# VH-VL binders against Small ribosomal subunit protein uS7c (rps7), part 1

Scores and structures below are computed, not measured.

Target 1, 178 residues: Small ribosomal subunit protein uS7c (rps7), of Euglena longa (Euglenophycean alga) (Astasia longa) (p14760)
Amino acid sequence: MSTRKLQKRKILPNDSIYNSLLVSQTINKILSKGKKNIARYIFYKSMQNIEKIKNENPLDIFKKAVDNATPSIELRTQKRKKGQISKISIKTKLERRNKIALKFIINSAKKRSEKNIIQKLQGEILDAYNNTGAAVQKKEEIEKSKSPVNNNKKFISKNKKSKNKKQKKRLKRKKNIY
Positions, changes and structure headers below are counted from each chain's first letter, unless a header gives other numbers; antibody chains aren't numbered by Kabat.
ipSAE, averaged over its two directions, is called F for ESMFold2-Fast, E for ESMFold2 and O for OpenDDE. V2 adds 0.75 times the mean of E and O to 0.25 times the DockQ between the complexes of E and O.
[cut] stands for letters that were removed.
The coordinates of atoms that the task and the answers printed are left out; those that the model quotes come from them. Centres of patches stay.

## First folded at step 5 (VH-VL)

Design a1 (from q3 with heavy chain Y100W; framework fv_patritumab)
Fold by ESMFold2-Fast, scan of step 5:
Structure a1 (fold): chain C 178 residues (1-178), chain A 123 residues (1-123), chain B 113 residues (1-113)
Amino acid sequence: as target 1 above (178 residues)
Amino acid sequence: QVQLQQWGAGLLKPSETLSLTCAVYGGSFSGYYWSWIRQPPGKGLEWIGEIYHSGSTNYNPSLKSRVTISVETSKNQFSLKLSSVTAADTAVYYCARESWSDYWYEEDYFDYWGRGTLVTVSS
Amino acid sequence: DIEMTQSPDSLAVSLGERATINCRSSQSVLYSSNNKNYLAWYQQNPGQPPKLLIYWASTRESGVPDRFSGSGSGTDFTLTISSLQAEDVAVYYCQQYYSTPYTFGQGTKVEIK
């Protein structure tokens, strides 16, 4: 399963309404779960709803949402259960990172509590546009991975040492709780 | 390993508000979604909602009008409030951690659970 | 909402024999972009919280005995206990995490015959 190989072989045209490759890529991500006509309907209806709410160009709102959800790095292969075999943080091309943001937005939309997928998608896009919501939170977690591993380990060690000292002090203190 | 401790009032009258708190020990609170799940006596499991350590929430639509989940990051705690309770809300309430989520895998299965708090609603 | 249906509601199996529990989702929980099934299995002993057994339909949680295995894809899933032990007497639940609200099957009670 190579994402690069699939992207190289499958060239998407710009969408028919916004003439945007980003929109076409988004519809393709939604399409992975259903028929293309349904994916198009879901996306375009979400855009129409956003336009009505904001009274602005929905494509500009969507582009900003994607930008806000785009991580500065890509994470590859990690198995945190049974130990970590490898952790790699790589700065990849913006286009590839935008596709990660699209996945964050679509997957986060699916997990929203609104009654239908159109409302879920519009809600997630608007949250991301405002730099909030689950998609942006996923991006922020990847951003935290840019912090030196040593700093995280030292912080945990320091916290453990401080906690151990506090626990020792507590054990020495004889105070009755009534 | 991660340990979840939960507490709150177990006996309620109809129309009152249920309030439960869950505290996380032995691991990182930050970077995870934390959930509430309930189980009526002799019945199955129902997901109530989730909260990210930063305060972002998602609720089960069937309960959304009555549910509030909040977080106190400085104490590694999160809390559930369920308003206007009825006998149908009688259940064991569990807090739980959702596993790691990244761009490829959304691990919204529950790998650590609190012991549960029995909440009984009776007049 | 995605509805999860388990079968049977209960089954009795002799010690050392194979137990099979089925789970069906009302919609596919296979995500084509990552080729993953968003399906987990839990074991619940009386008076205890559920314990994670399997995630991604077939991946065994650390510390779970290898007699437990998960299989299936899309809408049809199976949990198999290859050689039932006394401690396996419990209620088993499947869960989808493809979409909110996360939903569980009604549970299958496994008893010793």
Scores: ipSAE 0.000, ipTM 0.489, lowest interface PAE 12.9, mean pLDDT 79

Design a16 (from q3 with heavy chain S101G Y103F; framework fv_patritumab)
Fold by ESMFold2-Fast, scan of step 5:
Structure a16 (fold): chain C 178 residues (1-178), chain A 123 residues (1-123), chain B 113 residues (1-113)
Amino acid sequence: as target 1 above (178 residues)
Amino acid sequence: QVQLQQWGAGLLKPSETLSLTCAVYGGSFSGYYWSWIRQPPGKGLEWIGEIYHSGSTNYNPSLKSRVTISVETSKNQFSLKLSSVTAADTAVYYCARESYGDFWYEEDYFDYWGRGTLVTVSS
Amino acid sequence: DIEMTQSPDSLAVSLGERATINCRSSQSVLYSSNNKNYLAWYQQNPGQPPKLLIYWASTRESGVPDRFSGSGSGTDFTLTISSLQAEDVAVYYCQQYYSTPYTFGQGTKVEIK
């Protein structure tokens, strides 16, 4: 935009086995402040197991799993009235939303009941691939927040109006000045 | 290549609901966002909304209270409903595909368009 | 919303001469993470739907003649037709896809002088 050189962000390289930026980003998220070699082993072993189970390209399975877990919006909080908080839906860039899906998959995997992290990760990826599981459920919760069918406004307004009618029928003390 | 066929009622009275359908041929329906865009006679283009093959939608805020876009993936079709129409809704309505080439970055420009359906709202 | 403004509203150019159309966005459509401008250009012939010409501000769509070129970054963009042909008589629109709602310029009508 400017004639001055824009400061470049460090570009994460594609991984060495699948030649995929998605894979590199995923490995980085598996192990925070740990050894990257262990994160690579966990991910690649999960992918190898998926390949054996499905007899398909595991990268294609993983891409679909991430796609299924990617929300169409992000939710943010904003103050509407003094002491009142409301959530608004914002469509952010796909890169940001895909990274949210990766967090959903990895965090959901860690909470699974399988014997080890490799089996936990492969299980969550396969569930997401089939459009099910905890990661997809987290995505669906976000989707529901923006849906018109999630709008209970008419019922809430009616309920408040009914209560207001009760308040009007109630006898109130007359304010007198002496 | 990809071809979009669209159809629906062309003549409406004020307060009625507009209903249009778009069918996709010659390419994958899955993995893409599909949009509706309108153009009043002699005027410019206005984006109405988009739908992903999974059913996730985003709408233009100016129309959000009146617009519903739905998808029927088994038929490779998506549809527009616009309620409570007025003369201001008279336009040619286009369905279109949003490009998708990069998993990390959206390509929300429109690479294939339907032929358009003229919708006239008059009493 | 990001407002898109084109200039001029119309222009008349002789066959074989250069036509230049400008598009300004009310805020930057350059995304820092990928250093791409989220801007497209369309051509609309009478009675037809718009046809994609340019995306990412400067990338020509396959099948589009090389006389069409896009340039610019951030908020100021240009569509250039280096040597106007008879079939180029049309209305041209710019579009931002940086954020929803996606918005279009008001259009520029190109006609023969």
Scores: ipSAE 0.013, ipTM 0.571, lowest interface PAE 7.7, mean pLDDT 82

Design a17 (from q3 with heavy chain W104F; framework fv_patritumab)
Fold by ESMFold2-Fast, scan of step 5:
Structure a17 (fold): chain C 178 residues (1-178), chain A 123 residues (1-123), chain B 113 residues (1-113)
Amino acid sequence: as target 1 above (178 residues)
Amino acid sequence: QVQLQQWGAGLLKPSETLSLTCAVYGGSFSGYYWSWIRQPPGKGLEWIGEIYHSGSTNYNPSLKSRVTISVETSKNQFSLKLSSVTAADTAVYYCARESYSDYFYEEDYFDYWGRGTLVTVSS
Amino acid sequence: DIEMTQSPDSLAVSLGERATINCRSSQSVLYSSNNKNYLAWYQQNPGQPPKLLIYWASTRESGVPDRFSGSGSGTDFTLTISSLQAEDVAVYYCQQYYSTPYTFGQGTKVEIK
C-alpha cells in the first residue's frame, strides 16, 4: 500500500453511566492486561459505595479527588553522555497531569490494607477528596521538588522532532554513497 | 443562565492606568478561568490574560509588563489593570469565561462574554 | 506564538447560498494524545460581543443552528454556513487554544450579495 499510511487514532468515548471522559480513562487505567467488565465493575461499585457514604454526587467527589492529586508540573530526568543526571520541571497539559493523578490514585489504592480492591479504591478516592492519603502525598512530593518551570514545552518538542528529522536525512544520504 | 456584568473608566489620558471589573451572576465562579479580551475599533480580537478563581494568572507576553488581573472570590468578581496606556490601547474590552471541562481538558474557548466596555485613550 | 490566518477577509453571499470561511494556523493545533483540535469559531454581530459557535473544530455549541458546521484538522479549518440567513451577516473569528497566548484570526466579514 503506497498511496498513504493510515493513522489509527484511538478516541476514548465518555463512559455510559456518568457520561465522563475522566471515568473512561480511569477504567482503562484500572484495566491492566485484563478484563474491561471487571475494571468497570470495580470502579462503578466504588462510586456507588462513595455515594452511599457521602450522600453526594460521586462523580463530583471523584473529580475533586483527581484535582487534589494532580501535580502542577512533571519531573523528567536528563541523562547526558558525560554521565550527568539532572531533573527538570515541565508544565504539561492538564489532561496529561490528570493521567498522572489517576496513576497515583490507582497505584496507591492497590497498596492499601482493605480486604478487596473496591474498598481499597473507594478509600483512596475519599482520602484524596479530603486532600490526604498516599496519592496526594505523591503529588506533594513533586510540588516540593519544583524547579524552574519550562513553559515552552510545545515549542521544544517541535524543535526536537525537526532535529531528529535532519539527522535521519544525513544517515540516509550516507547509506547511498558507494 | 450565566451573566457577566462589567464596568470601569471609559476615558483615559496617556500614561494613566486602565481599571475594569467584571462580576459573575447566575452561575458558579469557582472552578473556572476568567479572561480579558480586547478589540480595537474595526480590528480583531486580542487575548489579554486569564485568572483562575484561586488567583493564578497567565498573561499575554506582549502585555505582561503592564497587565495585572486580580480576583475577589467573595464577590464573584475579577478585575483588569493596564498601566501606562497609550492611544494604541483604545479598544472595547470584554470579560469572558473559559469553558469548564471534565478535568482532562482545559477548554480555553470562551462560552460567555460580558457586553464590553469602550476605553478611549486620548490626549 | 501560533498565528491564525483567515481567508477571505470578506465575502458577499446571496440569501440561501453556502458560505465558507477558511482558517489556517502556523502550527498544528491537534493534540495527538487526545486526538482533539484546539480550535473554536465565533460570530460577532455589530455592537455585540462575540458568540461561541463551534469548539473542538467541529462541535456545535448548544443553541447554534444546524446550518453552521466546522471541519478540518491540524492546521487547516473551515466554517460552513449551508444556507445563509439575514441574521448571519456578521464577522467570524477562529481561535486556537492549543497554547498561550490564545490567538484569533483577523476575522472574515460576511455580507449579503
Scores: ipSAE 0.000, ipTM 0.486, lowest interface PAE 12.4, mean pLDDT 80

Design a18 (from q3 with heavy chain W104L; framework fv_patritumab)
Fold by ESMFold2-Fast, scan of step 5:
Structure a18 (fold): chain C 178 residues (1-178), chain A 123 residues (1-123), chain B 113 residues (1-113)
Amino acid sequence: as target 1 above (178 residues)
Amino acid sequence: QVQLQQWGAGLLKPSETLSLTCAVYGGSFSGYYWSWIRQPPGKGLEWIGEIYHSGSTNYNPSLKSRVTISVETSKNQFSLKLSSVTAADTAVYYCARESYSDYLYEEDYFDYWGRGTLVTVSS
Amino acid sequence: DIEMTQSPDSLAVSLGERATINCRSSQSVLYSSNNKNYLAWYQQNPGQPPKLLIYWASTRESGVPDRFSGSGSGTDFTLTISSLQAEDVAVYYCQQYYSTPYTFGQGTKVEIK
């Protein structure tokens, strides 16, 4: 086995090295299947690599990357009678928008071409820090969809078929059996 | 105990490509960065570049246009190629392991070294 | 790039006497978040590869005699040999691993008087 634990590595404390809530939230979003030690390792290793490359405080670089990937608004879907759907632009609190930025960074990192998750994450963070990359592109798509007037509504094209609620329930029942 | 064995051509002519290989025995190859470092006769040490077992590389910018480091993970080997050599590339070339005592911090000091390969570039 | 400068270039010390070697970095190699100095020291005997002596500025590598010690922080570092022995005749190098490219000092040659 090629796990790091088998290479006589120490298990370091579970506490955040940076004393940062943003860092704790990020580690939790990386976490899957209860692998907290692996999520911590991935994040801190990426941060150490960034420090070496940029010769700056990696927390400051990470904060800037998050800021660059943070959208100014959030889009919400509102359904109206007769199958009509509209999108509403709203300005939510910064905390909520930062969590969206974290999702963009982590999900975009996973889709990168580098061979390991640590290099994928560090690459996406550095791209976002430079105001480029897939995470920032997702943020710009939201910015581009921003209406000129606050709370403007957009309609979805009528060319899409709406399915009867009865038919949707029938399909869900079939799916749940299997 | 970890041992690094290295080999390659010792005498080159200007414009040729230097090719050296390092094989790792007695320890894990995976999970470590592996480096090449050179030392011209009577002078100090110059880091050439590093490679992670997965193939990810970092090179010294002064050599980046001429250097390629690669891994053959199935054989626990990594190799250096340096193109367009000149007399200035005459040096002892070392392979080395970057230390890794825990999983949160990268420790890029060199805890195990190969014996060195003298490469002479002359016309 | 971080430039590493050692002083003196050469040092002659009598057997049993203290040897002190200095290393200065062009910028700090102290990382504030973990309070660690990314600085290592190596010994190179004639015809041999370098051997790791000290890492994290002051941590002695396993198997290294306790007469070797490292000190300093930020930009100024010292390697001390408290009582020089014949086998300590060598060239000593400092190395920073704070950022790539990793860089070494020019070396300090230690000789017996």
Scores: ipSAE 0.000, ipTM 0.470, lowest interface PAE 14.9, mean pLDDT 79

Design a19 (from q3 with heavy chain N58Y; framework fv_patritumab)
Fold by ESMFold2-Fast, scan of step 5:
Structure a19 (fold): chain C 178 residues (1-178), chain A 123 residues (1-123), chain B 113 residues (1-113)
Amino acid sequence: as target 1 above (178 residues)
Amino acid sequence: QVQLQQWGAGLLKPSETLSLTCAVYGGSFSGYYWSWIRQPPGKGLEWIGEIYHSGSTYYNPSLKSRVTISVETSKNQFSLKLSSVTAADTAVYYCARESYSDYWYEEDYFDYWGRGTLVTVSS
Amino acid sequence: DIEMTQSPDSLAVSLGERATINCRSSQSVLYSSNNKNYLAWYQQNPGQPPKLLIYWASTRESGVPDRFSGSGSGTDFTLTISSLQAEDVAVYYCQQYYSTPYTFGQGTKVEIK
């Protein structure tokens, strides 16, 4: 059912340990609904390890890591004819930009050289907390974009129509290529 | 379209440093990850490491103490240095384009490759 | 590290017949959050660099003939050549890009019977 479009937005509850919406969103991004217990284990074990290493509140460390990896704008990239990249800067809601930061942290963690996923995640979070590492580097690349910032229109239906048109154009292009 | 030109040393003695360079033509250098991959004669492929145009690197842990990858963005070039070589480092070395730096998703497969440079370590 | 194992090491197939190559990963390369399999397939002819055939387990690279197809999910993947042609004689490699270090299978050599 997650693939069905809903008119009314669902509210995600805070997690049971830290009572944090950010934590709930992070767990959802790590694994699918059917494997949420494994995602919870990975995340909470990483947090426990961070607490032991730093002797500080791990939620505060995690919040700072996410903040440090959150870009002020979003870049949309499109392939041009002849293989060039075109970029458009767009200002979006903080919640959406936080989700981009979570994606940077999680994806950067999986590319780390540590031997298990828990150590990879804890390492990336600590690097981001110190304003370093691959996730923060991706954020800095966005910040250095020279494209002018374009404000999003606030009308959701217009944005959904645009996405639908892009999807239809993408499907048409793929059919023509193949 | 996109073309990768590579060059560097072909013959080395044990303990020397291997140095290879790759130049990118016909497409954007910025916004991509660039990788080095090697293949010993008659064997499979081994990923060495990657670099983003900003200089951020990830290395194969088995090689990280000996590997340095650097970038010269103004020239659309990136380079590999592998120190303290032995006969086990004899291989064809390839440069390749990796991630499309689309912040929506990462594509860490290799879509364009250089011709390859045979490096022989002997003496 | 994720270990990639291919089977068979080599196979001989008659022209026009089906060739199938299997690839297994030591752990899942399916990322549940985006429901994508981080797996690619390459073709390598003697003296040439590898050439990308398939990415995201089943998406064919532009310009690759439709006789090549990829399937599978999680840990078990298959590359299929529906009707082998002479130019398909090559070594084929699978690659995971789920996590670093990126790793390749040992390769499968396809020959004409």
Scores: ipSAE 0.006, ipTM 0.503, lowest interface PAE 13.1, mean pLDDT 79

Design a2 (from q3 with heavy chain E107L; framework fv_patritumab)
Fold by ESMFold2-Fast, scan of step 5:
Structure a2 (fold): chain C 178 residues (1-178), chain A 123 residues (1-123), chain B 113 residues (1-113)
Amino acid sequence: as target 1 above (178 residues)
Amino acid sequence: QVQLQQWGAGLLKPSETLSLTCAVYGGSFSGYYWSWIRQPPGKGLEWIGEIYHSGSTNYNPSLKSRVTISVETSKNQFSLKLSSVTAADTAVYYCARESYSDYWYELDYFDYWGRGTLVTVSS
Amino acid sequence: DIEMTQSPDSLAVSLGERATINCRSSQSVLYSSNNKNYLAWYQQNPGQPPKLLIYWASTRESGVPDRFSGSGSGTDFTLTISSLQAEDVAVYYCQQYYSTPYTFGQGTKVEIK
């Protein structure tokens, strides 16, 4: 009985080009019906195009895009005594929340208007990198849905505005124009 | 080496707001979660809440929404406000760093701690 | 919330002898995707903040003497001090970081016999 062998089979290896677990997980989420070579091609070609557009390391751009699309919490339904149901905010593991961000990016990319999946994916990654786009919007919806216990906004001075709030306003303006 | 220096009011009356600040020296403020943890005299540890350098927060639900944690990234500082204090809030309050965060794993154990601030709530 | 329970509440051990502290979580702190236990141990000397000893249930923090070791998985964890020294007289706390709110055990006080 080899616990190490079973654990190793469940651990996804880093990809062969960027040596990144994040990249490997992303390719797996793009993958449909075992079309792994197609999923790899789509992802790597999107990354190559991003590198040409930005003249920067595309892995760094992608990591920031994922970070920008990663919610700080998950919303879950909790049953209370006497059958009462409430929604609670739970900070789950970052790996789990990164996988949620990857789903947001990939699903949002598929719904874009560009002519092919490569252009759709690169566009969504670049939008998320700039803290805009549909994937980041889905993350922001989760952030706004935090339970009152985790959102003490009502107890903050009515006239106090954080830099983050100003940046969110600016980002929302950019999305409306974009 | 990383050092956390903390300060704030030590004596409060019931119903007042507790305000404490923690400043980070000797290391990076960015990329980490920063926490407040308290300890009533002679008792155990209670996590209050955390803040990422960007301002995203998570709070302990047991504190019934009385807690606000904020950051001043330009000063490498983060602060705790606890409203409507009672004698039950009498404790030593610690600021602490959660270990290095990566894109795959948040290391939510506490590797550096401030020296603590005793807060006494009495009428 | 995940409740952390330590045993015993206090422990008296002679210098040079083994001290064993147990920690039990109300639910598993093992994350199946990475096979890691989200459990840490701290030492607190009187008048001082807690000091990290162990994380991931069994990984010793840099600078912590090798007489300290952690073991266990899922819901049952142990901190062992293989040969108690005078400076090890302290209160020890376990902590889960599997989910918020992060919670600590009630503490185990280690004293010299």
Scores: ipSAE 0.007, ipTM 0.520, lowest interface PAE 10.2, mean pLDDT 81

Design a20 (from q3 with light chain T100Y; framework fv_patritumab)
Fold by ESMFold2-Fast, scan of step 5:
Structure a20 (fold): chain C 178 residues (1-178), chain A 123 residues (1-123), chain B 113 residues (1-113)
Amino acid sequence: as target 1 above (178 residues)
Amino acid sequence: QVQLQQWGAGLLKPSETLSLTCAVYGGSFSGYYWSWIRQPPGKGLEWIGEIYHSGSTNYNPSLKSRVTISVETSKNQFSLKLSSVTAADTAVYYCARESYSDYWYEEDYFDYWGRGTLVTVSS
Amino acid sequence: DIEMTQSPDSLAVSLGERATINCRSSQSVLYSSNNKNYLAWYQQNPGQPPKLLIYWASTRESGVPDRFSGSGSGTDFTLTISSLQAEDVAVYYCQQYYSYPYTFGQGTKVEIK
């Protein structure tokens, strides 16, 4: 077998509390430039709070939340010859699509109104677990784009609707500067 | 500085609903969890439940089927309802603030307390 | 639920002498990720609500006299009053905030000998 074209992949270890690769991947995504202890604290405290509230295994809740937010396809912007740009639907590996779900959950959590990042993450995970919330909505937008008959303009319009008036005004000010 | 004032009915008959209200003065109501804690005469403390200013609640499982905590943010107050009371519910009821949680610290201990309301359920 | 057990139930100490109260949790309240113990201590004078003394097992609340100190980790915790004063006659409670429901010890009554 030929392995010369592949670098030796360092296997990310499972986390020390839940013995889960998914948990380790999530912690790495929470604060890419911060100390890993901070990311661990935020994630584990969110999980601890979920366990307190639901009185169920928080890892099972988190896995279900990720599953609910995982799209069946990936949308990519493809740059073609002569500067043409088009969006195409690509079937990618489950692990990559799970990372997209993690991005949806984390980014949606940061936009929540709760008092701190721990409560924000906790709330978004529970919403996704119940098949609701902003992360699941982003997944649904991608699902609607799966078929060539689906209107890509609908996905774009939803993205515009997800922004409040303050966010739109901030974007307008930034565009006027640049 | 921060002051919690509580009120409600002090004498109840078995099967009635206990209703208590706590109002917050001298500090921010938003950004905190607010709790109810009770103490039967001569006994220890029992946590009943908590509410965030947004209305999100967590209850002690032992009381969950009978407890409702609600918030009135425009008045900076929160309320406890405990249904189907019995003599076992006779206690002093306290409202309390959970210490401020920020990005680094989640402080679920009680830094300010109301004066307490004695609730007696007829034997 | 995490059960909190205090010992002794009552303690008589002479003015100016050291008082020691113990608190044990049925499972660890030490969070490995932040290395913090989710344990608080309260003082309750007759007819008054509890007053926060110590949080994170050993951090003294602002305005609490330095004769009060907390120590311990995991499942075993101690509240120490280095030199008992008359106003320290009260019931003392430990509390865990590691998991729901939050639970308290049964209380330790401190009296003057």
Scores: ipSAE 0.005, ipTM 0.472, lowest interface PAE 14.7, mean pLDDT 80

Design a21 (from q3 with light chain T100W; framework fv_patritumab)
Fold by ESMFold2-Fast, scan of step 5:
Structure a21 (fold): chain C 178 residues (1-178), chain A 123 residues (1-123), chain B 113 residues (1-113)
Amino acid sequence: as target 1 above (178 residues)
Amino acid sequence: QVQLQQWGAGLLKPSETLSLTCAVYGGSFSGYYWSWIRQPPGKGLEWIGEIYHSGSTNYNPSLKSRVTISVETSKNQFSLKLSSVTAADTAVYYCARESYSDYWYEEDYFDYWGRGTLVTVSS
Amino acid sequence: DIEMTQSPDSLAVSLGERATINCRSSQSVLYSSNNKNYLAWYQQNPGQPPKLLIYWASTRESGVPDRFSGSGSGTDFTLTISSLQAEDVAVYYCQQYYSWPYTFGQGTKVEIK
C-alpha cells in the first residue's frame, strides 16, 4: 500500500541572483525534465543575454514581460448537472494569474524556431516585453472572453469542445440499466 | 491518425554506425519532442534521446558519446545515428512522440510509437 | 538517474481475477509546484510497440478500458487490472518523466493461470 503524506505547504525562497520569488517560480516551471541546475543555467543565461541586448536591468524587463502576459481574469471550466460544461470568468489573485503568464511564456518559448532553449526563452521574454509574441497572444485570447459586466457570469464557450478536450477523454460513470 | 514509419539497416557488424530514420504522417511534426527508445531481446526499455522540431537535442548520458539525433523538418523526419556498435546494441529500436505540453496539461510521456526496427549486431 | 523497480517480475492470474503490479522509484516523482506525479504505465503485447495506458499516475488514456487503474504517489505506485481478460496478457512497464534521463521499470509479465 502507498499512503500519501500531507505536509505543511513549503514556501518557495527567492532566487540567489535576483532575490526574486518570480524568478524562483519561473525556474521551477522550466524544471519539467528534472535537473534544476540546467533550468537555472537556462534562465540566468537568457537574462544575461537580455541585459546585453537592451542595456537595462533584465529583472525589470522580465517583470514587464510577465505583466504583459498576465490575464486580468482566469477562465475556469465548471461542470454542471447532466454532464454539461460551462466556462466562467473569475478574478483571481495576482500570484495565480502570474503563474498562468509564466506557463504561457515557457510553453511558447518551447515552440520557437531558435536553435537552443536559451535563445528561445530570451526571444519569448523580449517579445512579451514588447507586448507581442505567442505568450501575449494567449493572454489576449483570455481577455477576449472577459465579461465587461460580471466577471463571475457563467457562459458556454464557443470553443467548448477544444477547451474541454481533456475532460472528453475521461471515463463516463457506469450505471445499471435494463 | 498520427503514424510513425521507421526504416534503416537491420544487420550490422561490430564497429559500424547504426542509422535509422522515422517519418511522421497524419499529424503535426512541429511543436513536439520526438524520441528514440530501444529494447534488447527479452529485456526492458531504454530511452536513447529526444529532439525538438527546431533541432535541439537531449541524450541519455550512457549513450551520449555515440549518439546523434537529427531532424529534417521539411520532410517531417528525424534520424538516429549510433556509432561504434557492439553486440550489446542489438535491440528493437522505436521512434516515439512525446505528448504535447500545454498551459494546463504538461505531458512528457510517449503517446504514439513507430512499429520498431530490429537491429542485429553480430560477429 | 531515477531507478524504477517493478514487482513482481511475473504474475499468473486467472481470468476474471484481480492483477496488481507495483512500481517503486528511487526518489520521489511528485512535483511539489503542480502536485502531479510524473509516472506513466505502458502495455506491450508480443511483437508490438508499447501502448500508453495511464499518465500522471492515475489518469487513464483515451480508449483504455476502465478495468485498468493507477494509484500511488511519490515513490510507490500500483497498476491494477480489476478483472483480467485474455487480451490483457502482456508485459507492463512503468516510466518516470520527472527527471532526465527518462527511465522505465524492468517490466512485469502478466499471464493466465
Scores: ipSAE 0.000, ipTM 0.467, lowest interface PAE 15.2, mean pLDDT 79

